# Ledger of designs, part 490: VHH binders against q9y6x5

Target 1, 379 residues: q9y6x5
Amino acid sequence: LPPKLLLVSFDGFRADYLKNYEFPHLQNFIKEGVLVEHVKNVFITKTFPNHYSIVTGLYEESHGIVANSMYDAVTKKHFSDSNDKDPFWWNEAVPIWVTNQLQENRSSAAAMWPGTDVPIHDTISSYFMNYNSSVSFEERLNNITMWLNNSNPPVTFATLYWEEPDASGHKYGPEDKENMSRVLKKIDDLIGDLVQRLKMLGLWENLNVIITSDHGMTQCSQDRLINLDSCIDHSYYTLIDLSPVAAILPKINRTEVYNKLKNCSPHMNVYLKEDIPNRFYYQHNDRIQPIILVADEGWTIVLNESSQKLGDHGYDNSLPSMHPFLAAHGPAFHKGYKHSTINIVDIYPMMCHILGLKPHPNNGTFGHTKCLLVDQWCI
Short names: E, the ipSAE of ESMFold2; O, the ipSAE of OpenDDE; V2, 0.75 times the mean of E and O plus 0.25 times the DockQ between their complexes.

## First folded at step 24 (VHH)

Design mc10 (framework vhh_7uia_1; at its last look DockQ between E and O 0.89; V2 from the best seeds 0.80)
Fold by OpenDDE, look of step 24:
Structure mc10 (fold): chain B 379 residues (1-379), chain A 124 residues (1-124)
Amino acid sequence: as target 1 above (379 residues)
Amino acid sequence: QLQLVETGGGLVKPGGSLRLSCVVSGFTFSSYAMAWVRQAPGKELEWVSSITGSGGSTYYEDSVKGRFTISTDNAKNTLYLQMSSLKPEDTAVYYCARVHYVWHSGRWEPFDVWGQGTQVTVSS
């Protein structure tokens, strides 16, 4: 049988949730598989960029999805969660489902993973669901497993996306133990449902399953606000993205805008594009704006009319609060093995290996995941 | 004609054992995974156990692990469910089903062929 892989993302699942809450289903999944305790995601630590990094193995500057909100100065196009369907934004990279889809006797399926409902390089998964937050996990799971089981050509790569615990993290904050406990229990139950469904269908033994997330969540507060309006007039710039990493498009001289912002708050770093730290790999793309503001962990950049969240993400990707986890099960993976840390871009070459796909040039290091795989030597 | 016929149900005391049989006609086991599904009074259908067509893999829901055993006899075209250490909560109509997605009533269903079911009652 051809290798099959299901990639599942629970948005905003912070790695340390595994230590602070009970996950009987997920723990069972891990017990029979592998766990990477921390995944260092890409900067900025937002949903669209990190999901695309998972499936491309590229840093944001390379795959071109550099934020949830983007602006291209040449074409004057805008990107947002409500406007993400233009292939223009996605075509700077080739995601794994496209690579897989183009192989003979293979097809890809997707349940609402970012970018999967867009033709990228004129290719779209044979089976996919348009993004709709109202669609239940059960329905998503039913469709994805149906495709994995009944499709011709067979679905060999599938993605499944769920919006929790991110939405709740934003609403309640990650430090709300009562509410987050409830939310995370539901997530664990969904994992239980996933496993049970695969067992029910007789797919469990032969299907590789990766459960991961794109980012974590940090606690925010109304006492930790950075008001840009106190530092600079709206007429001097266009805001492309706001918090916790603001993308600034100056309407006047860039230096003047920079000088107005550089001392705006001791809890915010202001970078000219060329001065963005190299460790972020967030410089070499035209979609990155001339000035970037990076708030400290837990601080929120606001305008006078901005709404407040109790939790947020998008901060420095070195922060543990921003890190997700990765668990996996299947014939490609060891049983009962735990690994400390990988980079999120390392997932792509691993998945390519599992599926027997030639990877596109990427930033991942296959060596970082060798210990997870039964067919590899672990150094 | 595709047909599944369950037998072996009955009344048993807690801690007792039953062996359910499902005779298959119209298709070959090796081509399909098979499953047992049960429905207790007032409850929804619950998956109990599955076996792959090759018989190489068996799966159980958590509540029956260690107590139930699914198996096949290809020579007899029969699917079995050996139930031991039965509990009152195991009381249900037990169905054998062929695992194969089918479009039904506006959705995909994982089972396309069902037996008529056999009643299992566990009571003191």
Scores: ipSAE 0.831, ipTM 0.944, lowest interface PAE 0.6, mean pLDDT 95
Fold by ESMFold2, look of step 24:
Structure mc10 (fold): chain B 379 residues (1-379), chain A 124 residues (1-124)
Amino acid sequence: as target 1 above (379 residues)
Amino acid sequence: QLQLVETGGGLVKPGGSLRLSCVVSGFTFSSYAMAWVRQAPGKELEWVSSITGSGGSTYYEDSVKGRFTISTDNAKNTLYLQMSSLKPEDTAVYYCARVHYVWHSGRWEPFDVWGQGTQVTVSS
């Protein structure tokens, strides 16, 4: 039988939610499979960049989706407008669903994973849903399982994206135990529904399932604002992205803009592009602006005094609050195995191995995930 | 011609046992997962149990786990549900169904072929 893989993301699922909240269905999933307690994601710790890193194995500077809001200096194009579906933004890498469906007698299916409704290198997922946040998890799951069960050529790689707990994490903050307990219980119920649907259809034994996320969430506050307008006049720069990593395109002398910003707040690091720490792997792409501002954890960069965010992400990827988890179940994975950490870029070569695909050049290390897999010697 | 025929329903007392049978014709039985689904009067359909076409894996809804056993006999093209420790809440019409998606009433539904159902009544 061809190997099959379902990759599921619950957006904004902080790793330590597993320890701090009850997940009976997810715990049963983990008990019969594997858990990676912390996934070290890529900087910046935002949704589009990290979802694309999972499926390409590349740092953001290498795959070109460097933020949720971008400007390309060569073409003068802006991302986060009508061009969020323009293949231009996505074409600096080849995601796994493209490689998979170009193999003989294989297809790919997608329920709203970032990029799957875009013809990347003139290739769109064989079966896909156009992004629409009003579509229920049940309908997304029903389409995915229909495609896994009925398609010819068979769907061997499928993706499923859900917006929670990220949306609620922004609204309430991760420390709001009352609201987040309710939100996370609903997500655990969805995981239960997923597993039950796969069992009902007879898919559970032979389908590899990865449940993961792109990033975590940290608590914000009206008491932790950095007012950018108090430090620099807007006429001196173009603002490409704001918080918690601001992307600044100077309109005047770059050094003068930098000097106005460098002492703006003790809770913000200001980097010239060449001075961005090497550990971020966030320098070598034209879409990374000449100056970036990196707020300390829990601080929000604003243009005015108000902010409606109670939770946010995008901060330094060394912060445990920014790290998601990974759980997996299926014939490729051990049963009842727990692993401490991997890098998010390591997921791609592991998935390629499971599917029998030759990975494109990437930043992941297959050796980091070998202990999860039954066909490998544990390191 | 695809056909599923259930037998073995009846009236039993709480704690009793029944074996349901579903005889299959018109398709290669071992090529499809098969399921038992039940419906109490006025209530929605409830998935009970599934078995893979190979017979290698069986799955159960939580409320019946440990009490019901699904099995197949490929030589006879027959699906079984052995029910034990029956409770009044198990009272329903029990259907066998083939797992294959079909377009029905404006959406994809996971079962394309159904039996006529057999009544199971658990009452003192």
Scores: ipSAE 0.707, ipTM 0.913, lowest interface PAE 1.4, mean pLDDT 93
ESMFold2 (binder alone), look of step 24: mean pLDDT 83; pTM 0.827

Design mc11 (framework vhh_7uia_1; at its last look DockQ between E and O 0.88; V2 from the best seeds 0.81)
Fold by OpenDDE, look of step 24:
Structure mc11 (fold): chain B 379 residues (1-379), chain A 124 residues (1-124)
Amino acid sequence: as target 1 above (379 residues)
Amino acid sequence: QLQLVETGGGLVKPGGSLRLSCVVSGFTFSSYAMAWVRQAPGKELEWVSSITGSGGSTYYEDSVKGRFTISTDNAKNTLYLQMSSLKPEDTAVYYCARVHYVWHSGRWEPFDSWGQGTQVTVSS
């Protein structure tokens, strides 16, 4: 049988949730598979960028999805969660489902993974669901497993996306033990449902399944606000993205804008584009604005009219609070193996290997995941 | 013509055992995964166990693990469910089903063929 892979993302699942809460279903999944305890995601640590990094193996500057909100100065186009359907934004890379889809006797399926409802390089998954937050996990799961089981050509790669625990993390903050316990219990139950469904269908033994997330969540507070209006007049810039990494498009001299912002708060770093730290791999793309503001962990950049979240993400990708996890099960993976850390871009070459796909040039290192795979030598 | 016929149900005391059989016709086991599902009074259908067409893999819901065993006899075209250590909560109509998605009533269903079911009652 051709190898099959299901990639599942629970948005905003912070890695240390595994240590602080009980996940009987997920732990069972891990027990019979592998766990990467920490996945270092890409900067900025936001949903669209990181999901695209998972499936491309590229840093944000390379795949071109550099934020959840983007602006292209040449075309004057805007990107947002409500305006993400233009292939223009996605075509700077080739995601794995496209690569898979283009193979003979293979097809791809997707349940609301970012970018999967967009034709990228004139290719779209044979089976996909348009993003709709109102659609239940059960329905998403049902469609995905149906496609995995009944499709012709067979679905060999599928993605499944769920918005929790991110939404709740924003609402309650990750330090709300009562509410987050409830939310995470539900997530574990969904994982149970997933496993049960695969067993019910007789797919469990032959299907590779990766469960991961795009980012974590940090606690925010009304006491940790950075008000840009106190530092610079709105007439001097256009705001492309706000918090915790603000993208600033100056309307006046860039240096003047920079000088007005550089000392705005001791809890915010201000970078000219050319001075963005190299470790972020967040410089070499025209979609990155001339000035970026990076708030310290737990600090929120606001305007006077901005609403406050109790949790947020998008901060420095070296922060543990921003890191997700990765668990996997299937014939390609060992059983009962735990690994400390990988980079999120390392997932792509691993998935390509599992599926027998030639990877596009990427930033991942296959060697980082070798110990997870049964067919590889682990040094 | 596809046909699935369940037998072997009955009344048993807690801790007792039953062996359910499902004789199939019109298709070959090796081509399909098979499943047992059950429906208790006032409850929804729940999956109990599955076996792959090759018979190489068997799966069970958590509540029946270690107590139930699914198997096939290809020569007899029969699916079995050996139930042991039965509990009152196992009381249900048990159905054998062929695993294959089918569009039905506006949704995809994982089982395209069912038997008539056999009643299992566990009571002291």
Scores: ipSAE 0.863, ipTM 0.954, lowest interface PAE 0.5, mean pLDDT 95
Fold by ESMFold2, look of step 24:
Structure mc11 (fold): chain B 379 residues (1-379), chain A 124 residues (1-124)
Amino acid sequence: as target 1 above (379 residues)
Amino acid sequence: QLQLVETGGGLVKPGGSLRLSCVVSGFTFSSYAMAWVRQAPGKELEWVSSITGSGGSTYYEDSVKGRFTISTDNAKNTLYLQMSSLKPEDTAVYYCARVHYVWHSGRWEPFDSWGQGTQVTVSS
């Protein structure tokens, strides 16, 4: 009888898409389960950091995945989308699938969730797919359901990652109603396929399913560019990450670099590491560079005068455009309940509760999610 | 010796009823979910209904909800599909299947055992 949980992410699913577009399948899912209308994610509002925050319950400064592009000055190591497999980057935290599969008679399965193909603390997900964006949602779903149905010891925690609507949000921008409507319709069909597959296999009754996302998307424009080359010579710094949060490693005196940048644009905040706002929880890690540049919503930091992206994310986590949603269905969850907001770090202790796992020290608050759960008093 | 044998198909008028049976042997019946799937002329296989091994939960694809009822009789090792309010669109070969993934032809397939099928024809 161990409880089972499937955690699904549709990357870049902005919370207000739910009220601005039609989702018959997702709305049926919500009707028989729960909805959290807004999830406040962690700064910076990027894919790798927020996916790791979901499964660790930690702020980025605490779990060490502080951006999609990182540099560690002590080890001289670089991290990127194409160079993400070194356990060094991931070992500052213990994700829930590691804790889960180390329990007696339990396994974990993964279809492309960030970090699940890495041996974190010498432990890789019991069953996993190596990341490959060309693998269809149907194949990812088929492998996950095969592992949930057939494995011994049983898979009790599974993850599934899909790149949309993030990829299309970057391409078209969230304000392109025609293209985004088509994209979001396809995603709703995939949710319908997921639910039907679980019913066909007899899994639906006893499997808890969370459908969530890592961040939203905001509209960009050629009229909203910040040209970094206009303010500072490339020779004065190493660029670790560019937009919308630039990570600057000075090559000359740090104060001189700061002074050249501080008035570069009224649409960009420039922070020395020690001056980064406390509400970001983004200071206490060696991978956070000495200077960061934070663009205003919808502004793009460039080294030239053009940009090809029409939508982006990574901005201040107080912005509603950066917030995803969370929906859940299963025996652990109420039916027909809507909740206004939680923090993304709250998902981890909730998942640990559902699975009967002792959470590691984390930044989440279990009390924030009690109202979603049938076994908890909401007050 | 694993066997699944479907019976109860036939010709029926629209609005009519049929009851399909699937007699099962060779495994612990209550350990597996069971399904009915169908193949209409010229179409791919379509999932119709499933029941958990415990018998505690039943599931139906949308087009048959309220018209079809899946059930089991553990004493007879028999799976049933009661079909009512039949429509011409229900015309198909109906198969009984055990839910368990098997590696076949380069892919994991969700049903490792099938019956031979029974023909259901709904026509005036």
Scores: ipSAE 0.704, ipTM 0.909, lowest interface PAE 1.4, mean pLDDT 93
ESMFold2 (binder alone), look of step 24: mean pLDDT 79; pTM 0.787

Design mc12 (framework vhh_7uia_1; at its last look DockQ between E and O 0.85; V2 from the best seeds 0.73)
Fold by OpenDDE, look of step 24:
Structure mc12 (fold): chain B 379 residues (1-379), chain A 124 residues (1-124)
Amino acid sequence: as target 1 above (379 residues)
Amino acid sequence: QLQLVETGGGLVKPGGSLRLSCVVSGFTFSSYAMAWVRQAPGKELEWVSSITGSGGSTYYEDSVKGRFTISTDNAKNTLYLQMSSLKPEDTAVYYCARVHYVWHSGKWRPFDHWGQGTQVTVSS
């Protein structure tokens, strides 16, 4: 049988949740497979960018999904979670499901993974669900496993996305042990359901499964706010994205805007586009605005409003609180192996290898995941 | 014509054993995974065990692991479920089912054919 891979994302699953909470189903999954304890995600540490990095192996500046909210000055187009269907935004890269879909006797399936309901390079998965947060995990799982089991051409790559524990992390904050315990218990149960379903169908031994996330979550507070209105008049700029990384489009001289913002808060770094730190790989794209503001961990950039979020993400990708994990199981993976860290872009070449796909040029390093794979040499 | 016929159910005391059989006709095991499922009174249908067509892999629900064994005899076209250390909570109608997705009642279902079921009652 051709190799098959199911990629699952639980949004906002911070890596250290594994250490601080109980996950009997996930731990069992890990026991029979592999774990990467920390995955260094891409800057900014937001949902759309990181999910696209997973499936492209590219940094944000390269694949062009540079935030959850974007603006293109040339076309005057806007991107947001409610306006993400224009292939214009996605076509700067080729995600793995497209590559897979274009292969002979293969097809791709997707349950609400970002970008999967958009024709990218005029290609869309043979099977996909339009994003709908109201659709249960069970229904998503049922469709995905049905497609994996019953499709012709066979589905060889599938994605499954779930919005938790991100939503709850925002609502309760990651430090709310009571509420987060409940939420994470549910996540573990869903993982149990996934595993059971695959076993029920007789797919468990032959299907490669990756469970990962796009980012973590940090605790926020009403006591840690940065009010931009205190520093600069709203008429002087257009806000493209707000917190914790604000994208600023000046309406007046850029330097003047910069000078008004540079000392706005000791808990916020202000960068001209050309001065953005190289380590972010967040510079070489026209969709990155002329000025970006980066709040310190746990600080929230606001206007004349109070934030209701007790948790947030999008901060410096070097922060452990922003890091997700990766677990995997299947014939391609070792059993009972744990790895300390990889980069999120490393997932793509690994998946390509597993599926026998030629990877597009990417920023991942296959060598970083070799120890996870049974067919590779690892010292 | 596809047919699945379960037998072997009955009344047994806690700690006892039963062996369920499912004779199949109209298809070959090697082409399909097979499963046992059960439905207890007032409860939803639950998966119990699966075996791949090749017989190379067997899977069990957590609650029956170590107690139940699924197997096939291709020569007899029969699926088996050996149940040991039975508990009252194992009381249910047990069905053998062919694993294959089918559209039914507005959704995809993982089993396209079922037997009539056999009653297993575990009681002191």
Scores: ipSAE 0.716, ipTM 0.911, lowest interface PAE 0.7, mean pLDDT 95
Fold by ESMFold2, look of step 24:
Structure mc12 (fold): chain B 379 residues (1-379), chain A 124 residues (1-124)
Amino acid sequence: as target 1 above (379 residues)
Amino acid sequence: QLQLVETGGGLVKPGGSLRLSCVVSGFTFSSYAMAWVRQAPGKELEWVSSITGSGGSTYYEDSVKGRFTISTDNAKNTLYLQMSSLKPEDTAVYYCARVHYVWHSGKWRPFDHWGQGTQVTVSS
């Protein structure tokens, strides 16, 4: 029968949580499947951009979701986590669920993965839940498994998104062992529930399951603040996004704004758009603003003297603290294999291969994931 | 008409064995996964074991793994649960159920058809 794939994201799951906390259920999942210990994500290391990179195989400059907060000067449109449904923002790429459900005798299902409740290229996921953070993991799982089990044409690609450990990582910080142990134990219990549900339904043997995340989390502190208002008057620019990568649209001469910001803090790099390091692949999109400010790891850009967050992400994607993991189980994957690293954009061509889909042009490299797959020879 | 009928329950001593049977009619085994589900006195329904429609893959909840074996016989249209090393906590009404989602009481439920159940009592 046709290959099926369930893609699961636990938001903000830092790769080294696997080494520092107990995960009996996830470790059983990994033992009978594969693990990629570190996934190098895309800059900026934020939720909307990285979830879209997973499902398109594209860098942010290429898929157009360049931050959680965006402004498009041509259309004068704004994007935010409360204003994210305009297809305009998403239409610069084709996510895998669109490609999948356009195939003969195939459907796609989604439980709250970013973008799945938007009609991208006039195509919305065949089955989906409108985003609502109050909906329990059990209800999301129940809907996804119902769609996998009951739908005609069959659901061959499904996604499942959960907000933890990101929400708690922001609240407590990744170094708070007491609170994060409790949070991560709950996440492991949810993974156990997922596997048990798939077994109960008879889906486990023939369903490929990927469990991954979009980014990690770094420790923040009230001792590591960069007060932007101390360096530049707000009247000189429009603030599109704040921390840890600020997006600055100058209202006056761009060089004047740059010069006021350049010496603001030794813990912040200030880039003119043309000077953004090439390794970020973060330059060639009109939604990227003329000046960006990139805080050092664990530093927070603020407009006041305090911050309530104890953990954050969005930093340089070379930082290990920003990297998630990937685990997978199913007929396409080896058993008991560990791999050191892949790029997050590599997940897309791998998923296309598993599903028998022709990938759209993308930035991933199929060769990086070959050793995970049983149908590929690996030396 | 679609029907599921369980038999084989009874009273057994701890450490004993029983074989439950579920005779089905009105559908093809190869099209559906099948499950055993139990309900102990005063407790909620608990999934016990499942088998795929092909009969090739079997699954068990942790507390029964290694003690219970699910199987099918297509010639007899019958689902089985072989129970061994029985414990007092296995005491329950055992149902066979077809795995297919149905909308019931405001929720998608994973089993659309159930047998009437067979009582298993494990007592000294």
Scores: ipSAE 0.673, ipTM 0.904, lowest interface PAE 1.7, mean pLDDT 94
ESMFold2 (binder alone), look of step 24: mean pLDDT 81; pTM 0.806

